# VH-VL binders against a9jty4, part 23

Target 1, 144 residues: a9jty4
Amino acid sequence: MAKKRDSPKLIKIKDAIKLINQEVSLIGIVLEQREPKQCRNNDWICTLRIIDDTYPSPGLTVNVYSRTLEQLPQIKNHDDMILFTRIKMQTFDSGKRVNAACSRWVSSFALFEGEDLILHADEDTSAVFVWDGTDAPPASILAK
Below, E stands for the ipSAE of ESMFold2; O stands for the ipSAE of OpenDDE; V2 stands for 0.75 times the mean of E and O plus 0.25 times the DockQ between their complexes.

## First folded at step 13 (VH-VL; framework fv_teclistamab)

Design h2 (at its last look DockQ between E and O 0.69; V2 from the best seeds 0.57)
Fold by OpenDDE, look of step 13:
Structure h2 (fold): chain C 144 residues (1-144), chain A 122 residues (1-122), chain B 108 residues (1-108)
Amino acid sequence: as target 1 above (144 residues)
Amino acid sequence: QLQLQESGPGLVKPSETLSLTCTVSGGSISSSSYYWGWIRQPPGKGLEWIGSIYHSGSTYYNPSLKSRVTISVDTSKNQFSLKLSSVTAADTAVYYCARETYNYVWGSFDYWGQGTLVTVSS
Amino acid sequence: SYVLTQPPSVSVAPGQTARITCGGNNIGYRSVHWYQQPPGQAPVVVVYDDSDRPSGIPERFSGSNSGNTATLTISRVEAGDEAVYYCQVWDSSSDHYVFGGGTKLTVL
């Protein structure tokens, strides 16, 4: 039974870390990507650290899970941005630290090369409008 | 503070069964975040994983020892045990019980007993 | 069978940096854990999940893992660091926890 995908509004990381055990959508700049690891259930995990203007280094840790290595985020540049949809905020280290989980069942992500500005995210369609700094109309990108 | 302690006979005859018990204190063996494992070390040699058990009784073993190994858990006593059948001189080792971390990836053994020497001799 | 390869011994002078390698095929895709075993004692985790440190382990201990090599680095080596060090991973193909052969660290 496909659970109705609630499309939460994009929030800043500083606010997301307050929403433990909730699903959130947010965008950040990738600060670090760790080597992918194989999980106990044979899935793959990629750990990212992301930042925004409200949450600087060391950033928020996001664990991205996938069925295959190829489905993990492929970060190419240090200034790449990543949009997360419906990632679950959680705690670790006995509740002292916060991270997030991007599950292959509930969550999604979209990568943007360079420092593109996200103007709008459609909550219903998960479409993101990206502005490249020019006078051209913003491009619509669907998060996958 | 979590503590693990091995107990059992230090001498076993060839072809008999080696039996050890690990007593856990300062924490519950029924935690969902951990497995409980046995590792051995022959004198002057490296470490060899024997097997691990979850508090539910689910086990996985070293394939080379699987046919001879049985690990069990007693949650009421906060203990888990090792049986190794048909022992030979090659099974002479220091035997350690240890806690195995259970996370999204395969874990480490983060707490160890002090180990107990088991000698196989006639 | 999956094999982890460690140098049998490493020697370092006090105050210097020791590096112990653990080689394995695609070890970068595995979580590597490191143990310190002093003479006559049980092993103790000094680095887990490639680079994380347990509470109580000095910051002098660090780990890295990529490609086919994991490395334990011990900076500002002290006499008390003399021990045998083991790397460890899980091998999914054989459903087996695998330990390296161990590296004897000697402090000169």
Scores: ipSAE 0.585, ipTM 0.824, lowest interface PAE 0.8, mean pLDDT 91
Fold by ESMFold2, look of step 13:
Structure h2 (fold): chain C 144 residues (1-144), chain A 122 residues (1-122), chain B 108 residues (1-108)
Amino acid sequence: as target 1 above (144 residues)
Amino acid sequence: QLQLQESGPGLVKPSETLSLTCTVSGGSISSSSYYWGWIRQPPGKGLEWIGSIYHSGSTYYNPSLKSRVTISVDTSKNQFSLKLSSVTAADTAVYYCARETYNYVWGSFDYWGQGTLVTVSS
Amino acid sequence: SYVLTQPPSVSVAPGQTARITCGGNNIGYRSVHWYQQPPGQAPVVVVYDDSDRPSGIPERFSGSNSGNTATLTISRVEAGDEAVYYCQVWDSSSDHYVFGGGTKLTVL
């Protein structure tokens, strides 16, 4: 019997692109960030292109919305990683393309640096446990 | 293929109402993805957006024209229309209908009609 | 209302690169769209959202947008590129679309 849960579990991008109109949680490497834009309603958006090992090309476009410019993800280096929680998978361009929306109401993200971080996520919540490759205990990360 | 075609009188007297209709063919005006817009161009001058309408009847207008403009839609005929009241010689222009593609961030006009010249004169 | 400023004309020899500018306060925070209007014809979108091309528009049309200036670049200009080019944005302060005044590209 399948267990019922309120929050989505972490999945791979290849599986996420099949879940149109559903909320998913996923992690990827940021390949591109388009410059921030002010929306028609005066919110802010930045657009990221992310990849993982299952979907290295062309990548998944994620539109991140915030109330202020400062609340947008601040990508520092190429190969930075981003965890998205409860982003909504969508189609556009007459169903020819898939992207995702990280809303300011129900979604969240967490940024982390470095290619040598070891990542874990549990299935019960949107929590992510990160190890830096040392013997130190894992750290929980969950962005607001 | 999608086509838009403007129709209506090419001559309108001052103080009267300019009325145009855009007929959409090769696509549905009831598509949830698009607004439908009017844009004008006085002879030898630039482009000015007039307003746009969604198939449900929701409209928005250029603030400089808002008091004189009404855009309406007839989904059963796959058409939308422009009325511009109290016209003067300054309203002489080529009038285009266009499809507006949009999202929360931006909008642009990806298909245009051929345009129709409307002259305001006695 | 928000103002977009374009040069009235640009002349370029065939095979050269044309650059058409669109100036506006903080235009880099806005999405800029570019339209080509050949003589006697309706406009056609050639670049949207700063740098994206519609299907069928050749790669020699490109766009950039940063700071106070957006630029349409046409590489290897051909005689058929002769047209008036308009930039366009959304003005969120007064909720309307704004077009630039247009730039006539002459290929000589």
Scores: ipSAE 0.471, ipTM 0.718, lowest interface PAE 1.5, mean pLDDT 86
ESMFold2 (binder alone), look of step 13: mean pLDDT 93; pTM 0.950

Design h3 (at its last look DockQ between E and O 0.59; V2 from the best seeds 0.00; counts 0 for: pae E 5.2 > 2)
Fold by ESMFold2, look of step 13:
Structure h3 (fold): chain C 144 residues (1-144), chain A 122 residues (1-122), chain B 108 residues (1-108)
Amino acid sequence: as target 1 above (144 residues)
Amino acid sequence: QLQLQESGPGLVKPSETLSLTCTVSGGSISSSSYYWGWIRQPPGKGLEWIGSIYHSGSTYYNPSLKSRVTISVDTSKNQFSLKLSSVTAADTAVYYCARETYGYVWGSFDYWGQGTLVTVSS
Amino acid sequence: SYVLTQPPSVSVAPGQTARITCGGNNIGYKSVHWYQQPPGQAPVVVVYDDSDRPSGIPERFSGSNSGNTATLTISRVEAGDEAVYYCQVWDSSSDHYVFGGGTKLTVL
């Protein structure tokens, strides 16, 4: 039987920026989203800037790739949260700047609207569950 | 610092093949982060992209020129080349080689050669 | 083929702000790059990816892109900014790079 690859554990952005060429998982508040762009191969990209409590400035730039425009993160509010799984940390500008890539092959994301969502993550499965504070049961938002 | 330099004949007769070589110095043509392109500009006119090549040999071309264009790369010499067949007076232009960004930043031509004028005349 | 429309010329006094437009259908979905070509010289990229500036390009060069219009803005224009400016995109429908027709900036 086929087995899935393990996901990296969640880490803070301050630690992620030191892990160049490594895959990380992290959660952040979306401060900015640049207008979506079409790539040369007809894939789509949008660029987000995210922060967390450990890295409120300047924030981490994340490039998100998808096959279609509709599959890109649909940021509705300034303070929406996003969970990234297995994004790759990279440098550019001769190593002076750091960003991350959320590829459509290995990476995934989950977008959470508003501040009241409650997130759970298993220590050994990379599964994340969301509960919106109602009587509705928690929902899984991360799967492999 | 990275430099690109065009070389080749400045005069080509109609119906013949225009051939140019771009020599890259101060950097490697074999970088995974870049394509290598040719762009031309008729005197007093705008810019027209001709085509680009990756160090592996993969190419893509302007559809309007594709039937007449061949771009090749020689990684051992750190060079790439342009051949444009069956030229006419309409092919008279300054020809530039340029580095094309690929990856996080893509599709810009961030370093250009000085350009070389090629005149097609009998 | 995808069409980019630039005004043929813009004139501005030194110290003022020049705005050069690049029009195209849904150009806001495209990564727009801007080149400065001084008289008799090769083009130089001054803004890429809509709004990013290469190292060595003064901060007074800036860009924006949304909807059907991308704009190159040059604040505090100097005589040395006199050049032709080109916008450029990738046309994904026909798989080739397209340049605008160029805008000649004249510093009065």
Scores: ipSAE 0.111, ipTM 0.687, lowest interface PAE 5.2, mean pLDDT 85
Fold by OpenDDE, look of step 13:
Structure h3 (fold): chain C 144 residues (1-144), chain A 122 residues (1-122), chain B 108 residues (1-108)
Amino acid sequence: as target 1 above (144 residues)
Amino acid sequence: QLQLQESGPGLVKPSETLSLTCTVSGGSISSSSYYWGWIRQPPGKGLEWIGSIYHSGSTYYNPSLKSRVTISVDTSKNQFSLKLSSVTAADTAVYYCARETYGYVWGSFDYWGQGTLVTVSS
Amino acid sequence: SYVLTQPPSVSVAPGQTARITCGGNNIGYKSVHWYQQPPGQAPVVVVYDDSDRPSGIPERFSGSNSGNTATLTISRVEAGDEAVYYCQVWDSSSDHYVFGGGTKLTVL
């Protein structure tokens, strides 16, 4: 469920990887989704690799945590996009590598089918405006 | 380089208590990133997990052995120990101490001792 | 209790690819680790977390895990690869680390 939190500005992955131990919001194209795993605390984890125009393959690894398997991101297509809100940038492999954590307490995500264009992120409402390239008005959605 | 070494008697009589100690060198047992475990292997058979301990003293055991197993840790000596009570011939095995990785998922045993054979015999 | 099923033996000629399977109910939702145990030696992790490889382990060793089967793949098998291989998981329902029965890899 979406929590009312401050909506940080979306940043590019190339900049996000410089903000270790900070919370960031970003959007990316999903390259890979690994098989979900059950954690030590009985939560579930889904590992994604995402890219944008500033950070190509192999992409940024994002670990998404959830209470239930059903609440994890359900990636359907290779072109799906995912919006992350307040994910924490981290290091692993003795500080040599960077990944991110999407926690069920602090973070949220929203999935978009296909390569929709994100027009605007409203800082006040945390709404993201998506344009599908048609003459229809952009749709506003909230991260969940 | 992390090293683990088992020590203790190689012969134990039936009904007595098997006691082993694992000495860790090249690293601290007080690391928050690891548990410390015991695994055994009867001659010619597979591996069986006995139990694991965290540096705080928190333990979890193989349910089939829980009633007979006690694992302890001594951070001052950088050691952890195994006690298995009421032993029988079925407890004859090579006993390994190992480091257990600790993370968001359940871990592997990434460093092992060389193992020590303990024979239960009259 | 949760059971991991491995074939008791696999034989391959040098230079060929060996595949060792580890079967378990919904094992794809578990992290699978693989150990190599040469005769008379302690086990060594060769693959952890399904597909990750420890430093020092050759790239010839790889792992996969999906559905009800995890697989250890050893490409370009060498004589030195002859050993017993074990898969291992944690079973949350029984609070138990479970090892497979082991697979003896013979290099012909």
Scores: ipSAE 0.446, ipTM 0.789, lowest interface PAE 1.0, mean pLDDT 90
ESMFold2 (binder alone), look of step 13: mean pLDDT 93; pTM 0.949

Design h4 (at its last look DockQ between E and O 0.68; V2 from the best seeds 0.56)
Fold by OpenDDE, look of step 13:
Structure h4 (fold): chain C 144 residues (1-144), chain A 122 residues (1-122), chain B 108 residues (1-108)
Amino acid sequence: as target 1 above (144 residues)
Amino acid sequence: QLQLQESGPGLVKPSETLSLTCTVSGGSISSSSYYWGWIRQPPGKGLEWIGSIYHSGSTYYNPSLKSRVTISVDTSKNQFSLKLSSVTAADTAVYYCARETYNYVWGSFDYWGQGTLVTVSS
Amino acid sequence: SYVLTQPPSVSVAPGQTARITCGGNNIGYKSVHWYQQPPGQAPVVVVYDDSDRPSGIPERFSGSNSGNTATLTISRVEAGDEAVYYCQVWDSSSNHYVFGGGTKLTVL
């Protein structure tokens, strides 16, 4: 199934957790990545914890689903950033806790090495402009 | 509080069919978040999963027992049952019914009955 | 068939830390659950999904899972912790739940 390309509006994690059962787009710093697990439907799941300036440790739990291990986020550094597009906010633990789901069909993610500054996200193309702190023009990348 | 209770005969003759029922109370067996399973334990030995059932009637069994095992569910009575045919002395065990968690990954058995001893003897 | 390997027994003095291992090929890619079974009683989940604890289970119980080994850790062991402990996973290749052989924890 083709993923619907909507215009993502990036929001902070503190606001995202208020939007239960809604799809949101956000950027976070990866705090933790758990070892991948195989799901009941034979897909794979990778659980991440992400933070931003509005939502500190322990961070938001995001479950990323994929068909193969290779398609899961490959976190290399402790300060890596990840852009999520159209992840679904959910509750668990009988509604006491909030997490998010990055599905194969609806959601996407993009990884950034280091603490790059995101200058702009194109809502139509899901392009993200990253500034590395130099005088060079910002680099444009697409969410995967 | 969820409770599971096994019931059935404690003695079965060789070649006959072992029949047990698990009665669930304090919760609905029709919950979409759980399966319902049977596990047995021969005296002085470890645990062996027999099979599980969903409230819709969908089942999956231990391959080594599949040919002899039938698990059924009665949502109206909030019960599920086990039948094990052609029993031998090797089927002597404490039999447990348990709730199986149904999440994105394969689950645990988070609630257990107290177990019932079934002895296969002539 | 997929096999989970546990030590037959572990002995620990009160107040010390017990570690019970569960070995399996690529067990790190599986969700491991741990059960405590006191003598003459039904099993009780003490750790699920590698490291999560059910309500009512003391924080002394913790779990980890990586590579080919899952570990149940019981800190500040008490006499009441004496039991047989089982690890459990699902094996997709054989399509069934697999239990370890169990580890008898003795509190000295």
Scores: ipSAE 0.545, ipTM 0.815, lowest interface PAE 0.8, mean pLDDT 91
Fold by ESMFold2, look of step 14:
Structure h4 (fold): chain C 144 residues (1-144), chain A 122 residues (1-122), chain B 108 residues (1-108)
Amino acid sequence: as target 1 above (144 residues)
Amino acid sequence: QLQLQESGPGLVKPSETLSLTCTVSGGSISSSSYYWGWIRQPPGKGLEWIGSIYHSGSTYYNPSLKSRVTISVDTSKNQFSLKLSSVTAADTAVYYCARETYNYVWGSFDYWGQGTLVTVSS
Amino acid sequence: SYVLTQPPSVSVAPGQTARITCGGNNIGYKSVHWYQQPPGQAPVVVVYDDSDRPSGIPERFSGSNSGNTATLTISRVEAGDEAVYYCQVWDSSSNHYVFGGGTKLTVL
């Protein structure tokens, strides 16, 4: 029988930077966003710098690719949070620096705006829910 | 120490084919990191990209010139070449070869030859 | 096809700052490269990817790009900076490189 694809577990940025050429899932606070650019093939890219409690400096650079400008993360505030799923850890600058690529083929992201968001992950990291502090049911934002 | 040098006839008659060769020295044309391009500049005017080639032979061209342009590469000689057919006086220009540095987002030309003037006249 | 617009000339006194503009529709979404061409010489890239400098280009050359305008800034201008300056982008819609018409910098 065929195996289902296992979802990568959420890990901290300090651990992710050690996992070169591997796909990871992680959550970070968006500290900076470079202006979007149109790629040579008419796709779009934006570049984010994200941090977490384990890696507040210098932060992790993530290049996010999409088919259209509107599909890029729409960062509104300095402290918005972003969940990345199956992003690939890479080196550049002759191995001196680490970044990540969020491809439009296998990766995904979810952007969480505002200070009142509550993020939950189930025990196997197969789903992430957003809850705004009301009685409304949480919305699933990470599909298995 | 990378150097690019254009060579070829400086005078071409109308309706004939302009043919130039760029010789690369101090570096390898077979690099997986670069394309190799031709750019021209009519006297007193601006720059126009003609086309570029990868060492495998893969090419791409300026759409306005594509029907008349062939760029080729000879990795054994560390050279790449331009042929522009059916020339007219409008093709009179300084022709430069250049190394194209690029990534998924952009491209630019970081090393240029000295340029060679090609005049199209009877 | 995509059009880049540059002023034909800019004049500046030695020691002052020159600003050369490159206009284009939503050029802030493109990576802009700048070339210096002294008379009778081949172009040399002085700024690439909006604001990065190649090795050997002094810090007084800088670039910016947002909205519909990219700008090459040359601080503490010297007589040796006299040249024509070209901006360049890739046009992903037409799949070709586009150069601006050039700006002649004169140091008076």
Scores: ipSAE 0.621, ipTM 0.824, lowest interface PAE 1.1, mean pLDDT 86
ESMFold2, look of step 13: ipSAE 0.512; ipTM 0.780
ESMFold2 (binder alone), look of step 13: mean pLDDT 93; pTM 0.951
ESMFold2 (binder alone), look of step 14: mean pLDDT 93; pTM 0.948
OpenDDE, look of step 14: ipSAE 0.430; ipTM 0.794

Design h5 (at its last look DockQ between E and O 0.55; V2 from the best seeds 0.46)
Fold by OpenDDE, look of step 13:
Structure h5 (fold): chain C 144 residues (1-144), chain A 122 residues (1-122), chain B 108 residues (1-108)
Amino acid sequence: as target 1 above (144 residues)
Amino acid sequence: QLQLQESGPGLVKPSETLSLTCTVSGGSISSSSYYWGWIRQPPGKGLEWIGSIYHSGSTYYNPSLKSRVTISVDTSKNQFSLKLSSVTAADTAVYYCARETYNYVWGSFDYWGQGTLVTVSS
Amino acid sequence: SYVLTQPPSVSVAPGQTARITCGGNKIGYKSVHWYQQPPGQAPVVVVYDDSDRPSGIPERFSGSNSGNTATLTISRVEAGDEAVYYCQVWDSSSDHYVFGGGTKLTVL
């Protein structure tokens, strides 16, 4: 039974970390990507650290799960941005620390090259309008 | 501070069942973030994982020992136990109980008991 | 079965850097944990998840993991570092925790 995917509003990381066990959508700059690891169930995991203007280094840890290695985020540049949709905020280290899980069943992500400015996110379509700093109209990008 | 302590007989006869209990103090075995495992070490040799158990009773075992191993948990006593049947001299080892971290998929053994020597001898 | 290969022994002088390797097929795609076992004592985690360090473990201990080799590095080695060191992984193909054979570190 496909649960109706509600597209939550994008929030800042500082607010996301307060919403434990909730699904959130947010965008961040990739600070670090760890080498992919194979899970016990033969899935793959990629661990990212992301930041925004409200949550600086060391950033929020996000675990991205996929069925194949190729489906994991492919970070190319140090200033790449990543949009997460419906990631689950979690605690670890006996509740002392916060991270997030990007599930292959519930969540999605989209990668953006460079530090583009997000102007608008459509909650219904999960479309993100990106401004590259030029006079050109913003580009619409759909989250994958 | 979390502490683990092994208890049981130090001598077992061949073909009998080795039985050990691990008592956990300073923390609950019912935590959702951890498994509880047994590791052994024959004298002068390396470490061998035996098996692990979750507080719900879910277990997984070393494939080479699976047919002889039973691990159980008693949440009311904050204990978990090991039974190894049909023992031989090859089962002589220091047996450790340990806490296994459950970080989504991977685990390390971050807390150990001091270990107890079990000798299989007639 | 998945196998982890360690050198049986490593010797270093005090103040020098010791490197202990753990070889395994595609070990870089696994999470590697390292244990220190002093003589007559239980093992203690010194590095977990390739490179993370538990509280209370000196910064002299560090880890790396890539390709087919994980490495435990102990800088400024002290006499107290003399022990057997084990690497450990989870093998998803067999649902099995695997330990290396151990490396005896001798401080000269």
Scores: ipSAE 0.435, ipTM 0.791, lowest interface PAE 1.0, mean pLDDT 90
Fold by ESMFold2, look of step 13:
Structure h5 (fold): chain C 144 residues (1-144), chain A 122 residues (1-122), chain B 108 residues (1-108)
Amino acid sequence: as target 1 above (144 residues)
Amino acid sequence: QLQLQESGPGLVKPSETLSLTCTVSGGSISSSSYYWGWIRQPPGKGLEWIGSIYHSGSTYYNPSLKSRVTISVDTSKNQFSLKLSSVTAADTAVYYCARETYNYVWGSFDYWGQGTLVTVSS
Amino acid sequence: SYVLTQPPSVSVAPGQTARITCGGNKIGYKSVHWYQQPPGQAPVVVVYDDSDRPSGIPERFSGSNSGNTATLTISRVEAGDEAVYYCQVWDSSSDHYVFGGGTKLTVL
């Protein structure tokens, strides 16, 4: 029906940056995580820069929001992977730059540690994923 | 290009009210993306935030000054104003108006007026 | 209220790198903004949100913020960079914007 949640379809970052104001799902390697910040409304935010094979520079900035500091992605390794589901593509800086928002309302994420086969899931995902440490995560690592 | 310009008397007597107006040109004060603030700097000293206003009239103030400060906005004139009551020599400063960025985190002041010196003297 | 600590002055030779610090308890959880104030002029934001640079500010201005220290870094310092530099945060405990005391950069 009209309110049914879509299944995640992975798209590449190069295609996502053209889909302004749309919700997308994507996976990337985390190159950078800025220190988490407390928001005006007492939520928390951390800012990630992620890449994939189609957009290795400058990367895509993703702002991740949560109720608590502990619910933010806990990036342990420089090259950890993250899957985002239903994040919103946005422009900022007067339309000159593109980022994405992982809201606590409709979005979710799942974090996968580096080359070790360590299983992680965020609180909003019912799936557990294993990444084998290849150059790019396989699209088939998503739970079905 | 966005520009901010302070105006008002440069000399105010002790115990009176300091009154300044900031005129915004090259942009709209009614933008949902910004607050509009006042910051002062005593000669040779650092910067002190006084307060900020949203175009709807919602304000917030430095607690140390709050009892003496009123900031107001006139969207039809694209202006906002500062009143500081019961002034003393300690209120002698350069007064700046500035645009404050508004988002989910606490913002910066990304455009400043040139500043106007207000001297409190008998 | 929340204390921001900046060194009063920093001196560097032309072409070298200046680092101006802004110390505060858990400042890494705050958005830090940096302003340049040349003599007799209004402040100009040179870095916002810890590390972002406004349009028109040279890439040699950069920022970082982690733990208890935020740092403004100016590479290839020029004589024209002589100014006082201020950091700024929001103090949630006292509900106001706080500026650091300022750091005077002198280019020798």
Scores: ipSAE 0.427, ipTM 0.744, lowest interface PAE 1.9, mean pLDDT 86
ESMFold2 (binder alone), look of step 13: mean pLDDT 93; pTM 0.946

